# Designs tried in a protein design chat: VHH binders against q8el04. Part 31

Target 1, 306 residues: q8el04
Amino acid sequence: MKSIQVQQLVEEFNLEVLAGEDHRERTITKSRTHRPGLEFIGYFDFFPMERVQILGKKEINYLHQLNEQERDIRIGNVVNYHPPCFIVTSDQDGLTYLKKYCHAEQIPLLRTKEATVDFMAKVDHYLTRKLAPEIAVHGVCMNVLGIGILIRGESGVGKSELAHTLLGRGHRLVADDIVVLKRLSHKTILGTHNDKNKEFLALRSVGLLNVVRAYGSRAFQDETRISLDIKLSKWEKDSLHNELEFETQYRDYMGVSVPSIEIQLQPGRDVAGLIEAAANNWYLQQQGYSAAEDFMNRIEWQDGDD
Short names: E, the ipSAE of ESMFold2; O, the ipSAE of OpenDDE; V2, 0.75 times the mean of E and O plus 0.25 times the DockQ between their complexes.

## First folded at step 16 (VHH; framework vhh_7xy4_2)

Design k1 (at its last look DockQ between E and O 0.76; V2 from the best seeds 0.00; counts 0 for: pae O 14.4 > 2)
Fold by OpenDDE, look of step 16:
Structure k1 (fold): chain B 306 residues (1-306), chain A 120 residues (1-120)
Amino acid sequence: as target 1 above (306 residues)
Amino acid sequence: QLQLVESGGGLVQPGGSLRLSCAASGFTFSDYAMGWVRQPHGKGLEYIATITGSGGSTYYSDSVKGRFTISRDNAKNTLYLQMNSLKPEDTAMYYCAKDEEWTRSAFQYKGQGTQVTVSS
C-alpha cells in the first residue's frame, strides 16, 4: 500500500508545525481528508481515523462554544483515535487542548493560512495523486487531439513508429515503451512516463529520440487521462475482427473500464489517421452523439415510410 | 494453452535474498512484457515490476525499487525476480503475469504462485 509521510505534506504545502514536530514520519495512506465535525459532537460511528483531519472555522468555533471541560474531553476523544495528523486552516488560534493532546499522543498538529475548502481540495488532489495505485504497462501513451490514448501491441508491431507519425501530425507523446498507469478514481486512469523514459521515443532504426529537442515542447505531455485503449495487431486474413463491432469493447485497468479498439495493421493504411478518427469519434460520443445510433435511426425511419 | 509456473519462493531471514523464476509457455514469450505481482495475506494485489519483451526496459514499484531486479531469458521462456535485502513486509504470494493481465480487476494467472516468507 502506498503511503506518504506527514512531513511531505508539511513541505508541499508549507504548513506550520504547532505540535508533534518529531513525529512527522507518521504515514498517510488515505487520499481524502476529513472534517471531524460529528466526532467533536461525540458521534464516532463512521470516523475515518486514517484520514488527515482538517479543522476549519466551523469545527474550531464549535469547540470554543463548549465549556473548557467539555472542550478538553471532546478534543481528547478525537485525538485518541490517532489520525495521521491534524491541520488547522485559516490561521486559527486558541488551540490549547489540540496542542496538548497532539503533543501527548505524538500526533502532528499543523496549521495553514489557507481557507478550508480550497486547502482540502488541494490536499485531496495531492494525496490522490501520490497514493494512487499504479501499474506499468508496455505500450505507447499519446495525447491525440486532447484525448489520451494507450496504444498496445506486440513487440515490433510498430507502436513507436506510429507514435512518431502522430508526433509529425502535431500530437503529443506522453510515454513510450513503459507507460505508468495511475488510478485516480473508479472512473479515471492517468497515463504517464516513468521519468526515465521522459520525452524519449525509441525507434528501432534510429535509436532514442528526444521528442522535445527534436520537435519542440509541444510534442510532449507529462501525463494524460486515458480515454481510449487501442490494440495494434497484425493483419490476419481470417480474423473475425474485421467486422464493424457495434458494441463497444472495454479493457479493464485496475477496475477502470476503458473503451478499447483493435486496429489491424495492414500495409498501406493510414493507421495514424485511424487513431485520429477514433479520438474524434470518442469525443463525439462524449457529447452524446453516436454515429451508429444515428445510422440505425435513419434506417428505421426509411423502413417506416415504405 | 498459456501457462505460467512460478518457483523459487521460500522462507528467508530479513536481509536475505531469493530468486524467483517463472516458466512461461503457450505464447511467444519475447513478444510480451512480463511482470511480477504479489499478494500479502489478507491484502490485495501489489504490483512489483515490469519488463518489456526485449528486456530493454524495466519498471519497479517504489516499495521494491533498489532491492528487486526483474529480468528475463527469452531463449528459455523464463522470467526472473532477484530479491535482495528482503523485509518482513515482502512476505506474500508472488505471481508472474503476462503483458497487462494484472491490470484486470479479476486477475487471472495460470500459475499457483510462489510463497515468499521473510521472518526472523
Scores: ipSAE 0.000, ipTM 0.214, lowest interface PAE 14.4, mean pLDDT 87
Fold by ESMFold2, look of step 16:
Structure k1 (fold): chain B 306 residues (1-306), chain A 120 residues (1-120)
Amino acid sequence: as target 1 above (306 residues)
Amino acid sequence: QLQLVESGGGLVQPGGSLRLSCAASGFTFSDYAMGWVRQPHGKGLEYIATITGSGGSTYYSDSVKGRFTISRDNAKNTLYLQMNSLKPEDTAMYYCAKDEEWTRSAFQYKGQGTQVTVSS
């Protein structure tokens, strides 16, 4: 869905443009780079032609040793797939023949002084962030005790008021009302604001509050990894999930599983304190500790076969 | 009994417009954020847009931003998607979603959908 233009790579990495200058509006939709070594010898199974193609010393040295007839065939076969661009690494020279093919097929040919492996890592990282899928949810995103949390619930349930309570206890706001979620990997969801709601918290009876002006710069954080999902619900005497939960529940966000807890807004309940406790318990679980398992071991749970 | 019924799809030429509707029942509509997703033939679900319960805030995927408008009428329990400047790439089955279900890869509360086809 998301794409960037080759020109954006040129600007980000200060790339030298060797050919195809007028075609830098070509789009990149894949977040990994590729080295076309096998493709130069004619093996195209699984060729990721839509990726940025990297030509390191091995690729360039191989091409330098070919005669003109071999170059026509081997380079022609790759260029005819029309990848978005080629990038030559390590400031390699002698590229007149490669410029010819890229010019003819209207494909940008670029160059960097950086070494191949380091450069590929940087480009892969940049593309991953730029092309990450995004969605939005209604909720509040906060960082509590260093732990990123997403607070969800019905409109009017009290999410923004809870966020304000947590701010007063020294925690950080990321976003109110609309939380933008970015999937950076199969394990990582990043939560952030949509720029329009940056630093703002909407409170019933008070109106809009700029949390940096009210609490200082420490009260705001531009983004956080979402580690814990909190569903707030209104109090009902016949609640479904209240006591004795020993198994971790999860909520799926774009294929990433995030631990999830439901908290009911009972009168008099210290919900902010429960969230702080959940954040601390999550931290301990990352270190291999389970309070439920520890408690069960101390009680020596057994059936009645005494 | 939760129900979501999508309608308003059809065949349209590139550059055309369509307005999709989603009739909701079985829950307090205004309490929940709503969203639209789509499924191109043979592909997975694609996120389109989100609107808050009050209708006060919206968010759009990059592929539709500036061309599509999500809205709701809480008195009629109806969610809308105004689709302008349609492209062949917008061809898909369109579904509405309740309560952040568009965030999950295993989508729930899916109605029958409404087909949008953009072709000359």
Scores: ipSAE 0.662, ipTM 0.891, lowest interface PAE 1.5, mean pLDDT 87
ESMFold2 (binder alone), look of step 16: mean pLDDT 83; pTM 0.853

Design k2 (at its last look DockQ between E and O 0.80; V2 from the best seeds 0.00; counts 0 for: pae O 12.4 > 2)
Fold by ESMFold2, look of step 16:
Structure k2 (fold): chain B 306 residues (1-306), chain A 120 residues (1-120)
Amino acid sequence: as target 1 above (306 residues)
Amino acid sequence: QLQLVESGGGLVQPGGSLRLSCAASGFTFSDYAMGWVRQPHGKGLEYIATITGSGGSTYYSDSVRGRFTISRDNAKNTLYLQMNSLKPEDTAMYYCAKDEEWTRSAFQYKGQGTQVTVSS
């Protein structure tokens, strides 16, 4: 399970530490921040206390409108749930009771000059990427016509050579050999390199090729959303063909379903062109168009004119 | 008839080491990337590491990077996991995986697994 320390947030966002400075090694394991408005008014059911707690102008102004006795009690009640830290936005002050309780409960109290909504978006984005579950697969990740594609297959089947062909057609390499997959959400898998293989493509007859040096910076992309999964397989003369199919096939990556296509490496077949066609077809399907459905509707409608 | 047989687990004190083995048969071992996953008691599967078919490239989850080493011997059809600096949180049933099965939320097939218990 991935975690980061509060200290990493302090460094990334240049946060001021107002209290709990000795406890910045506390860990953060949740990728969403929370504003504890309901909790300050006394409703704690489903309080996501394990999240970073953000105190914007609305939260702080509410607390300042309370008399001091009530302010003390309401702040204490929230802090006693021991969230990883509190971050006050918009350079707000008047934090006597927050400091009191955060010192007593050994919880970092932090501050930023940034406005609440923009700051929360930045932190949520940072945490999502830092805490995203990661795995690695053997394959090639490309961006083809703006569409992220994961190419899989047995070792030595020709994946890197296909990637080189696609590079020559102006597409972008993300990773060769090892592709790191990050689950950013229940619908999104991000493909990237492992830093060691950044910009490199391994070709048997050539060795290692740095694609940026060979083709320019436009030939490489640090990451892409994986929109299509392509399984390359060795061509077998007797294999069945799925020439027309209404149903999209899917492959699961960490609980995210990704459309999947198998392509056989037939001699003379323009596999790179098939991948380009698959990318275009995927794009059209996202806009509500299905070539297979359109074709079948034309056949049925024409037959029904009799 | 794919077979994956994990072994090498046991009880060890924190800071100790273990070497897990996964004997593979029923497929051309060197054609496939291999991985290790683990399942702590009462929890879901956790990804540990990946190694390419040639053994030339590896990747590790953050929780084990620097402590665990994945390797393979293609002549012996055997996958290994060297585990150093073991912690109580490494306690789990360990499984090897073929054909990128470690990428799926449902782990469809595996051997018996091998139990690693880290306790003093």
Scores: ipSAE 0.594, ipTM 0.870, lowest interface PAE 2.0, mean pLDDT 87
Fold by OpenDDE, look of step 16:
Structure k2 (fold): chain B 306 residues (1-306), chain A 120 residues (1-120)
Amino acid sequence: as target 1 above (306 residues)
Amino acid sequence: QLQLVESGGGLVQPGGSLRLSCAASGFTFSDYAMGWVRQPHGKGLEYIATITGSGGSTYYSDSVRGRFTISRDNAKNTLYLQMNSLKPEDTAMYYCAKDEEWTRSAFQYKGQGTQVTVSS
């Protein structure tokens, strides 16, 4: 399981350390922050204790409405679950008991000047990316017309050459040879490079090409959401791959289903154009348009008039 | 039929080394990227390493980088994982997987896996 240290949060967001300075090595394993409002009220039925705890104005104000004894107890009860850290937002003060217990329990207490909602969003985004499950796959990741595409195929099928052609058409390379896929959500896969292959395209007979140096900064993108999976295959005469399969095929990456199409490479065909067409079609589908449905509807209407 | 057979697992002390092997059959081995994944007891699958078909490029997870080395012999249709500086946290069932398949559930793996146990 991926983890980061509290120290990384401190550095990333320039957080002030109020307590637990020596315990910033504590690990964070959850990608979502939590506001322990209910827990301060005494409701612990489902306390995500492994999450970074954010204390906004609402939480702190509530605690200040309590008498000192109650405040002491309520804060202690929450801290005793030993979350990775507490972060107070909006530069709030009056944190005597938080400091007390965080110090005692060796839990970092941090503070930021940022507003709660904005800060939480940033932290969640950061944690999601850092803690995202990832796999490496062989292929080429491109951004074509704003759409992330993973291109797969057997070695030597011409993936990199195709990538080069797409670059020439104004599209962007994300990664060649090794593509790192990150699962950001149940519905979202991110494609990126592995830092080593950043900006490089490996072309047979040419060698390594730095695409940024060769074609400019617009030829490269660090990461892209994967919206389409394209498998390149060699043309086989007998493969009944009915090109007109009305049913969308999917490929699964870490539990995320990505629409998948297969393109058989035939001599003389504009494969790059097909990829562009696929991207456009995907875009249209996202806009609620299905060419297949439209076609079917047109056929049905013609049959009804006879 | 696609077959992957893992071997080389065993009990080793912390700091020790193991070399895993995966014998592949039923497909053109050199045309596909191969990888290793592991599953600790009671935990989900963890992706460890990938090597391209030609062996020209490798990728490692952060958890094993610098300690593990993935390699392959295409003439022997064999994938390897050299594991050095083993830690108790490395204890898991290790599986070999073809690139196209190992992105899916562990249930799709053709291999039975090989158990690695790191314990004092």
Scores: ipSAE 0.000, ipTM 0.233, lowest interface PAE 12.4, mean pLDDT 87
ESMFold2 (binder alone), look of step 16: mean pLDDT 83; pTM 0.852

Design k3 (at its last look DockQ between E and O 0.71; V2 from the best seeds 0.00; counts 0 for: pae E 2.2 > 2)
Fold by ESMFold2, look of step 16:
Structure k3 (fold): chain B 306 residues (1-306), chain A 120 residues (1-120)
Amino acid sequence: as target 1 above (306 residues)
Amino acid sequence: QLQLVESGGGLVQPGGSLRLSCAASGFTFSDYAMAWVRQPHGKGLEYIATITGSGGSTYYSDSVRGRFTISRDNAKNTLYLQMNSLKPEDTAMYYCAKDEEWTRSAFQYKGQGTQVTVSS
């Protein structure tokens, strides 16, 4: 299971360490943060204690309104669930009992000047990216006209040559050979390189090409959201892929469906141009337009108006 | 037709090792990346590792990185998974898959799989 250490969170957000400084190797495995308001008042059902615990103004002010003995008890009850850490927002102070219990239970107590809602959003986003499930697939990942595209096909089918053609048209390489796919949400797959293949494109007869050195910094993009999946296949004379398709086809990656198109490498076919057209058509479909539906509607009106 | 035959599973104690094999036929093996995946009893499919057609690049899930090694012998059309430092949570049915086909929701396994059981 993917995890990060509390220390990584401290460094990313420049958090002040108030207690538990020597225990920042504790791990975080959940990408959502939690505010333990109900838990401070004694309701622990469904307490997500494995999450980073955020203490905003409401939580801290409530604790300050308790007498000292009750404050001691209620803070102890929550800290003893041993969450990975506590983070106090809005530069709040008056944290005597929190420091006491976090020190005793060896749990980092941290502080930020940032407001609660903004800070929670930033941490949730950071943890989502750091803890995202990953797989790797063989292919090429490009950004074409702002659209992230995963290009698949057997070795030697022409993927790297196609990528080079697209680079010459001003598009961006993300990864060649191995594409790392990260699932950021139930709807979002991020494509990136594996660091080893960063900026490199392998071409027959040329060898390794560093695309930034060859074409400038705009020829490379560290990551992109995968919006289209494109299968390149060898041309098969009896294939039906030349017919009009009115329904979107999909490929699933870690439970996320990505629109998918198959393009046969028929001799003389402008495959790079087809990729560009597919990217533009996908963009139009996001705005509610379907060229096939539009065309069929025009034909139906014409035929029905005899 | 495409055929994948997994073997090499068995019962092993925690900390032990196993080497899985996947014999491939019905396609040009070296033209395709291969993957190992596993299915623990009562759970969904879990990604393990990917290797490119040439064998030049590999990638591993976090749960196995450093313990498992994916490799291939293109002359023998065989994919391997060397499994070291085995843990009870590695207990599962293991399958090999061509390319990324295992990622499809409607994917059907091509082989019967090989069972790995880690217990003392």
Scores: ipSAE 0.558, ipTM 0.847, lowest interface PAE 2.2, mean pLDDT 87
Fold by OpenDDE, look of step 16:
Structure k3 (fold): chain B 306 residues (1-306), chain A 120 residues (1-120)
Amino acid sequence: as target 1 above (306 residues)
Amino acid sequence: QLQLVESGGGLVQPGGSLRLSCAASGFTFSDYAMAWVRQPHGKGLEYIATITGSGGSTYYSDSVRGRFTISRDNAKNTLYLQMNSLKPEDTAMYYCAKDEEWTRSAFQYKGQGTQVTVSS
């Protein structure tokens, strides 16, 4: 399981450390922050104690409405669950008991000037990316017409050459050879490079090509959502690959289903054009249009009139 | 028929080393990237490392980076995993996988796997 240290949050967001300075090595394993409002009123049935705890104005104001004894007890009860850290937003003060218990329990208490909602969103985004499960696959990742595409195939099938052709047509390279996939959600996979291959395209007979230097900054994208999976295969005469598979096939990556198509490489065919067409078709489908359905409907209507 | 046979596992002390092997058959080995994955007892599959068909590029998960080395001998149709500085957390059943197959949620490894146990 991926984890980051509280120290990384402190550095990333330039957080002030109010207590627990020596315990910033504590680990964060959850990608979402939590506002412990219910917990401060004594409801703990679903307390996500493993999450970074954010205290906004609402939480602090509530606590300040309590008498000192109640405040002391309520804060103590929450801190005793030992979340990775507490972060107070909007540069709020009057944190005597938070400091007390965070110090006692060796939990970092942090502060930021940022507004609660905005700050939480940033932290959630950061944590999601940092804690995202990742795998690596062999292939090429490109952004074609705004659509992220993972191109797979056997070694030597011409993936990189295809990528080069697509670059010439104004599309963007994300990664060649090794593609790192990150699961951001149950529906979202990101493709990215492995840092070593950043901006590089490996072409047989030519060697390594830096695409940014060769074609400009627009030829490269750091990461993209993977919306299509394309498998390149060699043309086999006898392979009944019914070109018109009406049923969408899917490829699974870490539990995320990605629409997948297979393109057989035939001499003289514009494979780059096919990829562009696939991207366009995907876009149309996202807009609620299915060419296949439209076609079927037209056929059915013609049969009904006879 | 595609076959993968893992070997080289065993009991080792923390800080020790093991070298795993995977014998592949039933496909053109050099045309496919290969991966190592592991499954701790009672846990799900964990991705470890990938190597491209030519062996020119590798990738490692954060948990094993710097300690493990994936390699291959295409002439022998064999995949390797050199494991150094082993930790108790590395205890798991280890499987090799063809790149096209292991990415699926229903990963059906055809190999029996090899057990690695790191214990004092």
Scores: ipSAE 0.809, ipTM 0.943, lowest interface PAE 0.5, mean pLDDT 92
ESMFold2 (binder alone), look of step 16: mean pLDDT 82; pTM 0.837

Design k4 (at its last read DockQ between E and O 0.84; V2 from the best seeds 0.75)
Fold by ESMFold2, fold request of step 22:
Formats: structure tokens, sequence, C-alpha cells
Structure k4 (fold): chain B 306 residues (1-306), chain A 120 residues (1-120)
């Protein structure tokens, strides 16, 4: 499991260290932050103590309103769960009890001048990307009509040539040859390059092409959500795969199901046009429309009216 | 009759090196990307590295980047993993994989794997 150290948060966000300076090697494995409001009032069921704990004005003002004895108990009860760190937002002060308990329990207590909502969004985003599982695949990643597409197939089948055709139609390259896939959530796969192949497309007989220099900055995109998986294969006559497929096929990427289409490279077939059509059809399906279902209903309605 | 046969594992001291091999048969080896995954005892599968069919491009997980090198010899239908600067955390059963199968949550390894143990 990927993890980062509290020190990495301190460096990324320029956080002030108020206590627990020597314990910034503590690890963070959860990509969401938490505000422990319910926990300060005594409710600990499902307390996500493994998360970074955020203390905004509401949390701090609540603690200030308690008498000294009760404040000591309420803070102690939360700190004793040993979360990876606490971060106080909005440059708040008056933190005597927090400093005491964080020092005693060897937990970093940090502070930022940033407002709570904006800061939490930044940290959640940073942790999600830093902790995301990732793998690499051989293929081409494109953004076609705003839809992220992963194109796979055997070496030499024509993937990069197809990508170049799509570039000529105004679509964007994300990565050629090696595509890095990151799982940002249980529903989201992000496709990106490995920095070494950034902006490059390898074309047989042409060599390496920098697509930004050749077509302008609009021809390249650093990353895209993968919405469609396309397997390219060599054309074989009388294959069953040449028949219309009405059932959506899926391919699993790290537990995320991605719609998948196989396209044979039949001579004379406008494969780039098929990919554009598939992207449009996917978009319509997200709005609740299935062309295959609509068509089948129309055929049954006509036949059933006889 | 696709076959992948892993070998080259063993016991090694921390800081040591091992070279794993994966002998492939039953498919056109050079046409497919290959990868390595590992399974520490009692844990799930962990992605290690990918190499393209030509061998021209590679990618590594964060945990092994800079220490491990994936390579292939298409004339011998063999995939390799050179593991240097080994750590106790590298102790696992290692498997090779074909054609992006390492992307699946239900990865179905074809070989018996080869055990790597890093211990003093």
Amino acid sequence: as target 1 above (306 residues)
Amino acid sequence: QLQLVESGGGLVQPGGSLRLSCAASGFTFSSYAMGWVRQPHGKGLEYIATITGSGGSTYYSDSVRGRFTISRDNAKNTLYLQMNSLKPEDTAMYYCAKDEEWTRSAFQYKGQGTQVTVSS
C-alpha cells in the first residue's frame, strides 16, 4: 500500500509545526481528510482515526467554550486514537491543550493560514494523487471529443498510425507506447504519460513526432479519465466479431469496469470514424440513451404489430 | 497451451541481487507486452513492472524503481527481472504476466511463480 509521510504534507503546504516535530515520519495511507466534530462531543463509532484530522474554527471554538476540565477530557479522548496528524486551519491560536496532548502522544500538530474548505480540498486532491495505485500498459491514450480512450492491440497492429489520424481530426494525444493508469477511486481510472514519452508519437517510417510542435499545444493533454477501452486486432474474414454487438463488453482495470469495444482493421474501414462514433455513443449512454436498445425496440414494435 | 514458467528465486541477504526468468511458450512472445507482479505472503498481488513487446519501453512501480530492471530476449522467448539492492519487503512469490493481465483485479497467473526471500 502506498503511503506518504507527514513531513511531505509539511513541505507541500508549508505548514507550521506546533508540536510533534520529531514524529513527522508518521505515515498517511488514507486519501481523505476528516473533521472530528462528532468525536469531540463523544461519538466515536466509525471514527476514521487513520485520516489526517482537520480542526477548523467550528472545532476550535467549540473546545474554547468548554470549561477547562471538560476541554481536557474531550481533547484527550480524540488524541488518544493516535491519528497521523492534526492540522489547524485559518491561523488559529489558543491551542494549549492540543499542544499538550499532541506532544505527550507524539502526534504532529500543524497549522496553516488557509481557510478550512479550500485547504481540505487541496489536501484531499494531493493525497488522492499521491496514494493512487498505478500500473502501466502498452497502448495509446487519446482524448477524443472530450472522452478519454485507451487503445490497445498487438505490437505493430497500427495503434500509433490510428492516433496520428485522430490527431489530424483535431483530437488530443495523452500517451503513446506506455500509458500510465492511476486508480483515483473505485470508479475512475486516469490515463497519463510517463514523462519520458510526453508529447511524442512514434510512427513507423517517420520516426518520433512531437505532436505539440507539429500541431500546436491543443494536440496534447497531460491526462484524461479513461472512459472507453478499444482493442484493435488484425482483420480475419468470417470472424464472428464482424457481426453487430449489442451487449456492452467491459474490461477490468484495477477493479474498475471500463466499456470495451474490439475493432478489426478491415481494409477500407474508417476506424478513426468508428472511434469518434463510439465516443459519441458513450456520451449518449451516460445521459440514459442506448442506441442498440432503441433500435431493437423499434424492430420488435414493427414486427409485433402484424 | 500457453505456458509461463518462472525461475531464479531463492534466499538472499539484504542488499543482495537475484535475476528472475520467465520462459514463455504457446504464443508469439514479441507481439505482447509483459509484466511482473508479486504476492507477499498473506497479502494481495502487487504490480512490479511492464515492458513493451519490442522491449523498447519499460515502467516500474514506485517500490522498485531504480532497483529492479525488467528486460526480455525475444529470440529466446524469455522475460527477465534483475533485482538489485533487495530489501526484506521484497520477499514474495513472483509471477510473470502476459498482455496486460496485470491490470485486472482478478489476475490469473499461469505459472507456479518463484519465491524470493530476503533475510539475514
Scores: ipSAE 0.651, ipTM 0.890, lowest interface PAE 1.6, mean pLDDT 87
Fold by OpenDDE, look of step 16:
Structure k4 (fold): chain B 306 residues (1-306), chain A 120 residues (1-120)
Amino acid sequence: as target 1 above (306 residues)
Amino acid sequence: QLQLVESGGGLVQPGGSLRLSCAASGFTFSSYAMGWVRQPHGKGLEYIATITGSGGSTYYSDSVRGRFTISRDNAKNTLYLQMNSLKPEDTAMYYCAKDEEWTRSAFQYKGQGTQVTVSS
């Protein structure tokens, strides 16, 4: 399981350390922050104690409305669940009991000047990306017409050459050879490079090509959501794959189902054009249109009139 | 039929080293990227590393980067994992797989695996 240290948050967001300075090695394993409003009123049934705890104006103001004894007890009760850290937003002060218990329990107490909602969004985004499960696969990742595509196939099938053709048509390279996939959600896979292959396209007989230097900055993109999986295969006579498939196939990447198409490479065919067509078709489907369904409906209507 | 047979696991002390092997058969080995995954007891599968078919490119998870080395011998249809500076957290069943197979949530095509135990 991926984790980051509280220290990384401190550095990333330039947080002030109010307490627990020696315990910034504490680990964060959850990608979402939590506002412990209910917990401060004594409701703990669904307390996500493993999350970074954010205290905004609402929480702090509530605590200040309590008498000192109640405030002390309520804060203590929450801190005793030992979340990875507490972060106070909007540069709020009067944190006597938070400091007390965070010191006692060796939990970092941090502060930022940023507003609560904006700050939480930033932290959530950061944690989601940092804690996202990732794998690396062999292939090419492209952005075609704004759509992220993972192109797979056997070594030597011509993936990189295809990528080069697509670049010539104005599309963007994300990664060649090794593609890093990150699961951001149960529905979202992100494709990116491994830093080593950033901006490089490996072409047989030519060598390594820096696509940014060769074609400009528009030829490269750091990352893209993977919306389509394309498997390139060699043409085989009488292969079942030569038939028009009307049913959508899916490829599973870490539990995320990605629509998948197989393209057999035949001499003289515009494979790049097929990829563009696939991207367009995907886009139309997202808009609620299916050409296959439309076609079937038209056929059924004609048969019903006879 | 595709077959993957892992070997080389065992008991080792923290800081020790092991070299795992995976014998592959039933497919054109050099045409496919390969990878290692592991499964600690009571936990889910964890991705470790990938190597391309030619062996020209590798990638490692953060948890093993700098300590583990994935390699292959295409002439022998064998995949390797050199594990150095082993930690107790590395204790797991280790599996080799084709990248197209182990990328799935349901790991369908795996060998029997080889057990690695790191303990003092």
Scores: ipSAE 0.841, ipTM 0.953, lowest interface PAE 0.5, mean pLDDT 92
ESMFold2, look of step 16: ipSAE 0.645; ipTM 0.886
ESMFold2 (binder alone), look of step 16: mean pLDDT 83; pTM 0.854
ESMFold2, look of step 18: ipSAE 0.623; ipTM 0.883
ESMFold2 (binder alone), look of step 18: mean pLDDT 83; pTM 0.852
OpenDDE, look of step 18: ipSAE 0.838; ipTM 0.951
ESMFold2, fold request of step 22: ipSAE 0.648, 0.632; ipTM 0.887, 0.882
ESMFold2 (binder alone), fold request of step 22: mean pLDDT 83, 82, 82; pTM 0.851, 0.840, 0.838
OpenDDE, fold request of step 22: ipSAE 0.809, 0.811, 0.803; ipTM 0.939, 0.939, 0.935
ESMFold2, last read: ipSAE 0.642, 0.636, 0.643; ipTM 0.885, 0.885, 0.886
ESMFold2 (binder alone), last read: mean pLDDT 82, 81, 82; pTM 0.840, 0.830, 0.839
OpenDDE, last read: ipSAE 0.790, 0.796, 0.784; ipTM 0.932, 0.936, 0.930

